# VH-VL binders against Stromal cell-derived factor 2-like protein (SDF2), part 4

Target 1, 181 residues: Stromal cell-derived factor 2-like protein (SDF2), of Arabidopsis thaliana (Mouse-ear cress) (q93ze8)
Amino acid sequence: VEITYGSAIKLMHEKTKFRLHSHDVPYGSGSGQQSVTGFPGVVDSNSYWIVKPVPGTTEKQGDAVKSGATIRLQHMKTRKWLHSHLHASPISGNLEVSCFGDDTNSDTGDHWKLIIEGSGKTWKQDQRVRLQHIDTSGYLHSHDKKYQRIAGGQQEVCGIREKKADNIWLAAEGVYLPLNE

## First folded at step 13 (VH-VL; from k1 with heavy chain Y101R)

Design p3
Fold by ESMFold2 at other seeds, look of step 16:
Structure p3 (fold): chain C 181 residues (1-181), chain A 120 residues (1-120), chain B 106 residues (1-106)
Amino acid sequence: as target 1 above (181 residues)
Amino acid sequence: QVQLVQSGAEVKKPGESLKVSCKASGYTFTDYYMHWVRQAPGQGLEWMGIINPDSGYTSYAQKFQGRVTMTRDTSTSTVYMELSSLRSEDTAVYYCARDSRNVGWYEDYWGQGTLVTVSS
Amino acid sequence: SYVLTQPSSVSVAPGQTATISCGGHNIGSKSVHWYQQRPGQSPVLVIYYDSDRPSGIPERFSGSNSGNTATLTISGTQAMDEADYYCQVWDYSSDVFGGGTKLTVL
């Protein structure tokens, strides 16, 4: 199944099977922005992300997402954008990944390059991909490092500049909008 | 061998601007962030900001917001730091310093320093 | 704004152990890095992540960090160790350096 702009998807971390998750709970340190974590459960309303184009481009709802495209990911419940910046992440001291902004406020810290592993031309469900942050050059990353208090049992999500097995993600469950003709 | 080679010493007047270059070699230039740190005579180290040479993205210390601009030229593996509206208190040695590969938030290699003297 | 506090100077006899403190609120939860700056030279990294030593730095350099104090320790101090020493953390989005400590080997 083709991932299109406007689709609401879960992003599963390949190695740990945790889904990219957020909710209206800020980091207790660092930026103070809304936390982004890996969630162990498959059934979770806070793991849906809407695939959106960068403002000012010609991409429309229902268009396929091409390899190398710059995209935004909007957290469905809170309407904030998947975001990164030059702040230390809470557990590992890597690049912090957060949710920031709202429906009317987005900046370049919300921009991610889609990198499809292998020879695929467009983004499909269960395909191995990386998301590289435009400003920091960090890859969306997770690992078996868990929060103890807030979001207990959830994994840290951060950015790192090195390509590693732990920055491979798959589009898993979701509401996939039909591909435009 | 990692090497950071900076431009030569300069003498400036108040109100002018300075621009220091830092040419990197011995590693993949766009893989590492670059810091700028200055040191006034007889004083400690003062962080000015950081640049991602891959994207050109910058973050500046609050003290220098509005006066500092950091840029890069990937074709020459060179970063630049420009400081405008110079004052006598801007007299310092200016260093470029490389961050670690995975953004370790420390400076593992330093340039030789560039002395900038601001006097009327 | 996060503050790192170092003593202005530390004196030690040759062969003795020098300790240089770096104070900060809850600094034990941060990663502390240390730089040596010999007279007229650029800073050189001597300790990173509290206690790790870069290749080429003598084993007599060590570091620790807990509570509100990080410490650089130089055992068997030599005359060539006379220098200024700076601690540093990355605090949210900024480098923060301590004020520096002048080590004198008498």
Scores: ipSAE 0.629, ipTM 0.878, lowest interface PAE 2.1, mean pLDDT 92
Fold by ESMFold2 at other seeds, fold request of step 14:
Structure p3 (fold): chain C 181 residues (1-181), chain A 120 residues (1-120), chain B 106 residues (1-106)
Amino acid sequence: as target 1 above (181 residues)
Amino acid sequence: QVQLVQSGAEVKKPGESLKVSCKASGYTFTDYYMHWVRQAPGQGLEWMGIINPDSGYTSYAQKFQGRVTMTRDTSTSTVYMELSSLRSEDTAVYYCARDSRNVGWYEDYWGQGTLVTVSS
Amino acid sequence: SYVLTQPSSVSVAPGQTATISCGGHNIGSKSVHWYQQRPGQSPVLVIYYDSDRPSGIPERFSGSNSGNTATLTISGTQAMDEADYYCQVWDYSSDVFGGGTKLTVL
């Protein structure tokens, strides 16, 4: 199935099968913004992300998301945007990835370019994709390093400027809005 | 061979602006962040800010917020640093310095430095 | 604002071991980088990530970082090692440099 603007999806890290996750737990170090992690369980209400266009564009709810599109990802439960900036990530010292803003506050730190691996023209479920942050040029990335105390058992999510196997994500579970004609 | 070549020395008066260029060669310009660091005569190193040449995105040290602007021209592989409202305390050698490929938060290659003197 | 403290100077005889300290609150939890600056020259990276050596830096340069102190160690010092040495960390969103240590080889 196609991923449309307005769909609420889980993003699964291909290598580890952990889902992109967030909740009202700020980073204990770094920016102090809401933490973003990889979560081991499939059943998790904090792993839903709403696909949104950048404000001021003509894309609307139900439109397909084209390869190369710049998008935002809103955390469903907290309404904050998937975000990155020039702060060191807590475990690996890469680019920090956080949730920031709200329904009325969003900036370019929330903008991600969708890169579809292979020949696909629009984003589909179970398709291998990368998300490249516009400001930092970092790819959304995860690995097998885990938090030890806070968020124990969850993986660090960060930004990496090189394409690596660990920056591949799949749209897995979700509520996919019907494609517009 | 990685090379960072900066513009020549300048003499400025208080209240003017300086603008230093740093031309990169020997690597993919947009793959690496660039830092700017200054050094007053006989003093230590002071970080001013960082730019992503790929996007033009910047982050500045708090001390220089509002006075510093960093830009780039990808067609010439050149970064620029402009410091406005100069004071005599801004007399320094200004360096551009490259970060590592995947953001190591350290400076692996440095330009030759540009002496800027601010005096009446 | 995070502060790194270095001694102003260190003197060693040729062939001896020089030790340059870099003090900071809980610096052992940070990655420490070291630069050599010879008179009239730009800084050169000599140690990164506490103990890693860039290509072309002699094995006699080493580093460590634990608790509140990071250390640059130069064994078998040579006259050409006479320079200023700076430690540096990235503190969340900013580079922080130590005040520098002048190494004299005599």
Scores: ipSAE 0.665, ipTM 0.881, lowest interface PAE 1.6, mean pLDDT 92
Fold by ESMFold2, look of step 16:
Structure p3 (fold): chain C 181 residues (1-181), chain A 120 residues (1-120), chain B 106 residues (1-106)
Amino acid sequence: as target 1 above (181 residues)
Amino acid sequence: QVQLVQSGAEVKKPGESLKVSCKASGYTFTDYYMHWVRQAPGQGLEWMGIINPDSGYTSYAQKFQGRVTMTRDTSTSTVYMELSSLRSEDTAVYYCARDSRNVGWYEDYWGQGTLVTVSS
Amino acid sequence: SYVLTQPSSVSVAPGQTATISCGGHNIGSKSVHWYQQRPGQSPVLVIYYDSDRPSGIPERFSGSNSGNTATLTISGTQAMDEADYYCQVWDYSSDVFGGGTKLTVL
């Protein structure tokens, strides 16, 4: 199953099986932007991300997402964009990953390059991918480092500049919009 | 071996601009952020900003916002720092300094420094 | 903005232990890095992440960080250790340096 623009997907961290998660809880220091974490289970409405093109491009809902495309990921429930910038992440001191903006406000800090591992030309379910942030060059990353006093032992999600096994993600559960004919 | 080689000393007048270059060698230029730090005579270190040479994305210290511009040329592995509307307080040694491979937010290698004198 | 404070100078006899402090609000929650600057030279990283040494830095250099104080410790001080020492943190979006400490070996 192809991932198309407009699809709402959960992104599972390959190594830990935690899903990319956010909700309306800002980081307590630093940027003050909405936190992004790894969540341990699948029963979670805050783990859906809508695949969106960058503004000013020709891509539209239902188009396949090509290898190397620059995309945005919108948190379904809060409507904010997956974001990164030159701020230290709270636990590891890597690149902070947050949610920022709204339906009509987005900046280059919301732009991620889709990198498909292997020979695939378009993004498909269960395919191993990396998401590299355009401004910072950091790969979306997670690891077995958990926040204190966050219910469910949620994991830090951050950006790092090196390719590692811990920055591979899979599109898992989701609502996959049909490919345009 | 990592080297950061900066352009030579300059003498400037108030109101002019300076532009210091920093040529990197011995590593993959686009894999590491670059900081700029200055030091006035007899004074401590003062951070000016950071650039990602891969994307050209920058973040500047508030004190210099509006006067500083950092750029790069990936074909020559060179970063540039331009400071406009110079005044005597801008007399300093200007350093480029590399961040670590996996963003450590510290400066692991430093250029030799560029003395800029602003004559009042 | 976040502020790091250092003593302006520290004097120590050769062979003794020098201790250079770096004060900051809740600095123990931050990663502290230390630089040595010999007269007329560029800074050189001597400690990163509170206590780690780069390759080529002698074992007599050590660091610690807890509460409101980070500390650079130089055991068995030598004349070549006479320099200015700066602590530094990255405070979420900006580099912050301490004011510097001049170490004099008498």
Scores: ipSAE 0.734, ipTM 0.900, lowest interface PAE 1.4, mean pLDDT 93
Fold by ESMFold2, look of step 13:
Structure p3 (fold): chain C 181 residues (1-181), chain A 120 residues (1-120), chain B 106 residues (1-106)
Amino acid sequence: as target 1 above (181 residues)
Amino acid sequence: QVQLVQSGAEVKKPGESLKVSCKASGYTFTDYYMHWVRQAPGQGLEWMGIINPDSGYTSYAQKFQGRVTMTRDTSTSTVYMELSSLRSEDTAVYYCARDSRNVGWYEDYWGQGTLVTVSS
Amino acid sequence: SYVLTQPSSVSVAPGQTATISCGGHNIGSKSVHWYQQRPGQSPVLVIYYDSDRPSGIPERFSGSNSGNTATLTISGTQAMDEADYYCQVWDYSSDVFGGGTKLTVL
């Protein structure tokens, strides 16, 4: 199944099976922006992300997402954008990944390049992908390092500038909008 | 192997702008962030900001926000730092310094420094 | 506005152990890096992540970090170790340097 703009998907970290998660709990250190973590459960309403194009492009709801496209990911419940910047992440001191903005406030810190592993031309469910942040060049990354307080038992999600096994993600569960044309 | 070669010394008047270049060689230019750090005569090190040469994205020390601009040219593997509205207290040696590959938030290689003197 | 405090100077006899302190609030929770700057030269990284040595830095250089104090230690101090030494951390979104310590070997 094709991932289209407008689809609401869960992103599963390949190695740990944790899903990309957020909700209205700010980081206790660093930027103070809304935290982004890895969540162990499959049933979690805070793990849905809506795939959106960058403003000013011609992509519409239902269009396939091409390899190499720059996209935004909107957290479904809080409406904030998956974001990164030149701030140290709370546990590992890598690049902080947060949620920031709202339906009408977005900036280049919300822009991610979709990189499909292998020869795929468009993004499909269960396909191995990386998300590389445009401003920082960091790959969306997670590892077996857990928070103790603000999101106890959940994994740190951060940005890493090197390609590693721990920055592979899969679009797993979701509500997929039908492909146009 | 890694080299950061900076432009030569400059003499400026108050109110002018300076622009220092830093040409990188011996590594993949876009894989590493670049810091700018200055040192006034007889004084310590003062961080000015950081640039991602891959995207051109920057973050500046609060003290220099509004006066400093960092840019790069990936075709020549060169980073630039421009400081405007110069004052005599901007007299310093200006260094470019490379961050580690992943991002270690430290400076593993330094340029030779560029002396900029601001005087009437 | 995070501040690192270093003594302005330290003197040691040749062959003795030099220690250079770097004070900061809860610095033990941060990664501390150290630079050597000889007169008229650019800084050179000598310790990173509290205690790691870059390739080419002699084993007599070591570092530690606990509580409110990080320390650079130079054992068997030689005349060529005479230089200014700076500690540094990244504090959330900015680089912070200590004021520097002049090491004199006499």
Scores: ipSAE 0.741, ipTM 0.900, lowest interface PAE 1.2, mean pLDDT 93

Design p3
Fold by ESMFold2, fold request of step 14:
Structure p3 (fold): chain C 181 residues (1-181), chain A 120 residues (1-120), chain B 106 residues (1-106)
Amino acid sequence: as target 1 above (181 residues)
Amino acid sequence: QVQLVQSGAEVKKPGESLKVSCKASGYTFTDYYMHWVRQAPGQGLEWMGIINPDSGYTSYAQKFQGRVTMTRDTSTSTVYMELSSLRSEDTAVYYCARDSRNVGWYEDYWGQGTLVTVSS
Amino acid sequence: SYVLTQPSSVSVAPGQTATISCGGHNIGSKSVHWYQQRPGQSPVLVIYYDSDRPSGIPERFSGSNSGNTATLTISGTQAMDEADYYCQVWDYSSDVFGGGTKLTVL
């Protein structure tokens, strides 16, 4: 199944099977922006992300997402954008990944390059991909380091500048909009 | 071997701008963030900001926001720091300093420093 | 804004152990880095992440960090260790440096 702009998807961390998650709880340190974590369960309404183009491009709802495209990921429930910047992540001291903005406020900190592993030309469900943040050059990353208090059992999501096995993600569950002709 | 070679000393008047260059060699230029740190005579170290040479993205210390601009040229592996509206208190040695590869938030290699003197 | 406090100077006899403190509120929850600066020279990283030593730094340099105090320790202190020493953390979105400590070896 093709991932199209407008699809609402869960992103699963390949090695740990945790899904990218957020909710309206700010980081206690660092930026103070909405926290982003890995969630252990499959059933979670806070793990849906809407695939959106960058403003000012010609890409439309229902278009396939090409390898190398720059995209935004909107958290479905809070409407904030997956974001990164030059703040230390809470557990590992890597690049902080947060949610920021709203339906009408987005900046370059919301821009991610889709990198498809292998020879695929468009993004498909269950395909191994990386998301590289444009401003920081950090790859969306997670690891088996868990929060104990405000997000107990959830794992840290951060950015790192090196390609590692722990920055491979798959589009898993979701509502996939049909591909345009 | 990692080298950060900075431009030579300058003398400026209040109200002018300075621009210091820092040429990197011995590593992949775009893999590492670059910090700028200054040191007034007889004083400690003061952080000014950071640039990602890969994207050109910058973050500045609040004190310098609006006066500092950091840029890079990836074809020459060079970062630049420009400070405008100079005052006598801006007299300092200006250093470029490389972060660790996966952002350790410390400076593992430093340039030789560039003395900028601001006097009337 | 976060403040790091260092003593202005520390004196030690050759061969003795020098201890340079870096005070900060809950500094034990932060990663502390240390730099050596000889007169007229650029700073040189000597400790990072509280206690790790870069390649080429003698093992007589060590560091610790707990509570409100981080410490740089130089055992078997030599005349070549005379320098200013700065502690540093990354706080929120900024480097913060201590005021520096001049180590004198008598």
Scores: ipSAE 0.684, ipTM 0.881, lowest interface PAE 1.4, mean pLDDT 92
Fold by ESMFold2 at other seeds, look of step 13:
Structure p3 (fold): chain C 181 residues (1-181), chain A 120 residues (1-120), chain B 106 residues (1-106)
Amino acid sequence: as target 1 above (181 residues)
Amino acid sequence: QVQLVQSGAEVKKPGESLKVSCKASGYTFTDYYMHWVRQAPGQGLEWMGIINPDSGYTSYAQKFQGRVTMTRDTSTSTVYMELSSLRSEDTAVYYCARDSRNVGWYEDYWGQGTLVTVSS
Amino acid sequence: SYVLTQPSSVSVAPGQTATISCGGHNIGSKSVHWYQQRPGQSPVLVIYYDSDRPSGIPERFSGSNSGNTATLTISGTQAMDEADYYCQVWDYSSDVFGGGTKLTVL
């Protein structure tokens, strides 16, 4: 199944099986922006991300997402954009990943390059991908380092500039919009 | 062998701009952030900002917002720092310094420094 | 904004142990890096992540960080260790340096 613009998907960290998660709780230090973590459960309403094109492109709802495309990921529940910037992440001191903005406010800190591992030309469910942040060049990354204050042992999500096994993600559960044509 | 080679010393007048270059060699230029740090005579180190040479994205120290511009040319592996509206207190040695590839937020290699003197 | 405080100078006899402090609010929760700057030269990294030593830095250089104080320790201090020493952290979105400590070996 193809991932199309407008699809609402969960992104699973390949190594740990945790899903990319956010909610209306800001980081307690650092930027103060909405926190982004890895969540251990499969059933979680706060793990859905809507795939959106960047403004000013010709991509439309239902179009396939090509390898190398620059995309945005909107947190379905809070409407904020997956975001990164030159701030230290809370546990590991890597690049902070947060949610910021709203339906009408987005900036280049919300832009991620889709990199498909292997020879795939378009993004498909269960395909191994990386998301590289445009401004910082950091890959969306997670590891078995957990927050002590968050119930359920949620793990840190951050950006790392080096390709590692721990920055591979899969589009897992979701509502996939039909492919155009 | 990592090397950061900066442009030569300059003498400037108040109100002018300075532009210092920093040519990198011995590593993949776009894999590492670059800091700019200055040191006034007899003073400590003062951070000015950081650039991602891959994207050109920058973040500046609040003190220099609106006066500093950092750019790069990936074809020559060179970063630039421009400081406008110079004052005599901008007299300093200006350094480029490389960040760690894994974003360590420390400066592992430094350029030789560029002395800029601002006087009437 | 975040401030790192260092003594202006430290004097030691050759062969003795020098300690250079770096004070900051809750600095023990941060990663502290240290630079040596010899007269007329660029800074050189001597300690990173509180206690790690880059290749080529002698084992007599060590570091620690807890509470409100990070410390650079130089054992068996030699005349060539005479330099300015700066501590540094990254705080939120800014690089922060201490004011520097001049080490004199007498």
Scores: ipSAE 0.686, ipTM 0.891, lowest interface PAE 1.8, mean pLDDT 93
Fold by ESMFold2 at other seeds, fold request of step 14:
Structure p3 (fold): chain C 181 residues (1-181), chain A 120 residues (1-120), chain B 106 residues (1-106)
Amino acid sequence: as target 1 above (181 residues)
Amino acid sequence: QVQLVQSGAEVKKPGESLKVSCKASGYTFTDYYMHWVRQAPGQGLEWMGIINPDSGYTSYAQKFQGRVTMTRDTSTSTVYMELSSLRSEDTAVYYCARDSRNVGWYEDYWGQGTLVTVSS
Amino acid sequence: SYVLTQPSSVSVAPGQTATISCGGHNIGSKSVHWYQQRPGQSPVLVIYYDSDRPSGIPERFSGSNSGNTATLTISGTQAMDEADYYCQVWDYSSDVFGGGTKLTVL
């Protein structure tokens, strides 16, 4: 199944099987922006991310997402954008990953390059991918370190500038919009 | 063989601007963030900001917001720092300094420094 | 807004152990880095991540960090260690340097 613009998907961290998650709980220090974590459960309404193009491009709802495309990921419940910036993450001191903005407010800190591992030309379900942040050059990354302030032992999601096994993600569950032609 | 080679000393008047260059060699230029740090005569180190040479993305210390601009040219592996509306207290040695790989938030290699004197 | 406090000077006899403190609220939860600056020269990294030494730094340089104090320790202090020493952290969005400590070897 192809991932199209407008699809609402869960992103699973390959190594730990945790899903990319957010909710309206800001980081307690530093940026004060909405926290982004890895969540252990499969059934979680806060793990849906809507795939959107960068503003001002010609990509439309239902178009396939090509390898190397720059995209945005909107958190479905809070409408904020997956975001990163030059700010230390709370546990590991890597790049902080947060949610920022709203339906009408987005900036370049919301832009991610899709990197498909292997020779695939378009993004498909269960395909191994990386998301590289445009502003910081950090890869979306996670590991087995947990936040104490966030209940349920949710794990830190951050950015690092080096390709590692721990920055591989898969589009798992979701509502996949049919492919245009 | 990491080298950061900065442009030569400058003499400026209050109200003018300065622009210092920092040419990197011996490593992959776009893999490492670059800091700018200054040191007034007889004083300590003062951080000015950071640039990602890959994207051109910057973050500045609040003290310099609105006066500082950091840019780069990836074809020459060079970072630039421009400071406008100069005052006498801007007299300092200006350093470029490389961050570590994988965003360590410390400066592992420093340029030789560029003395900028702001005299009435 | 985060502040690092260092003594302005420390004096030691040759061969003795020098300690240079770097105070900060809850600094033990941060990674502390140390730089040496000899007169007329650029700073040189001597300790990173509290206690790690870059290649080429003698093992007589060591560091520790706990509670509200980080410490740079120089054992067997030599005349060539006479320099200014700065501690530094990255405080979420900005570099913060201590005010510097002048080490004098008498």
Scores: ipSAE 0.719, ipTM 0.894, lowest interface PAE 1.3, mean pLDDT 92
Fold by ESMFold2, fold request of step 14:
Structure p3 (fold): chain C 181 residues (1-181), chain A 120 residues (1-120), chain B 106 residues (1-106)
Amino acid sequence: as target 1 above (181 residues)
Amino acid sequence: QVQLVQSGAEVKKPGESLKVSCKASGYTFTDYYMHWVRQAPGQGLEWMGIINPDSGYTSYAQKFQGRVTMTRDTSTSTVYMELSSLRSEDTAVYYCARDSRNVGWYEDYWGQGTLVTVSS
Amino acid sequence: SYVLTQPSSVSVAPGQTATISCGGHNIGSKSVHWYQQRPGQSPVLVIYYDSDRPSGIPERFSGSNSGNTATLTISGTQAMDEADYYCQVWDYSSDVFGGGTKLTVL
């Protein structure tokens, strides 16, 4: 199944099986922006991300997402954008990944390059991908380092500039919009 | 062997601009952030800003916002720092300094420094 | 604006242990890095992440960080250790350096 613009998907961290998660709880340190974590449960309303193009492109809802495309990921419940910047992540001191903005307020810190592992030309369900942040060059990353208090049992999500096994993600569960022609 | 080689000393007048270059070698230029740090004579270290050579993305210390511009040329593995509207208190040694692999928020290798003197 | 404070100077005899403090509000929650700058030279990283040594830095350099104080410790000090020492953290979106400590070996 093709991942299309407009689809609402869960992104599963391949190595730990945790899903990319956010909710209206800010980081207690660093930026103070809305936190982004890995969530252990499969059933979670806060793990849906809507695939959106960068403004000013001709991509439409239902178009396939090509390898190398620059995209945005909108958190479905809070409408904020998956974001990164030059702040230290709370546990490991890597690049902080947060949610920021709203439906009409987005900047280059919301831009991610889709990198499909292997020879695939378009993004498909269960395909191994990386998401590289445009401004920081950090890959979306997670690891078995867990929060103890605010987000107990959830694991850190951050950016890492080097390609590693822990920055592989899969589009797992979701509501996939039908592919256009 | 990691090496950061900076341009030579400059003498400037108040109101002019300076531009210091920093040529990197011995590593993959676009894989590491670059910091700029200055040191006035007899004084401590003062951070000016950071550039991602891969994207050209920059973040500047608030004190220098509006006066500093950092750029890079990936074909020559060179970063540049420009400081405009110079004052005598901008007299300093200017250093480029590399961040660690995967971002550590510290400076693991430093250029030799460039003395810029601002006087009438 | 986050502030790091260091003593202006520390004096030690050769072979003795030098300690250089770096004070900051809740600095124990931050990663502290240390630089050595010999007269007329560029800074050199000697400790990162509170207590880690880069390759080529002698084991006599060590670091610690807890509460409101980080400390650089140099055991068995040598004349070549005479330099200015700076602590540094990344705070919010910027580097913050301490004011520097001049280590004199007499």
Scores: ipSAE 0.708, ipTM 0.882, lowest interface PAE 1.4, mean pLDDT 92

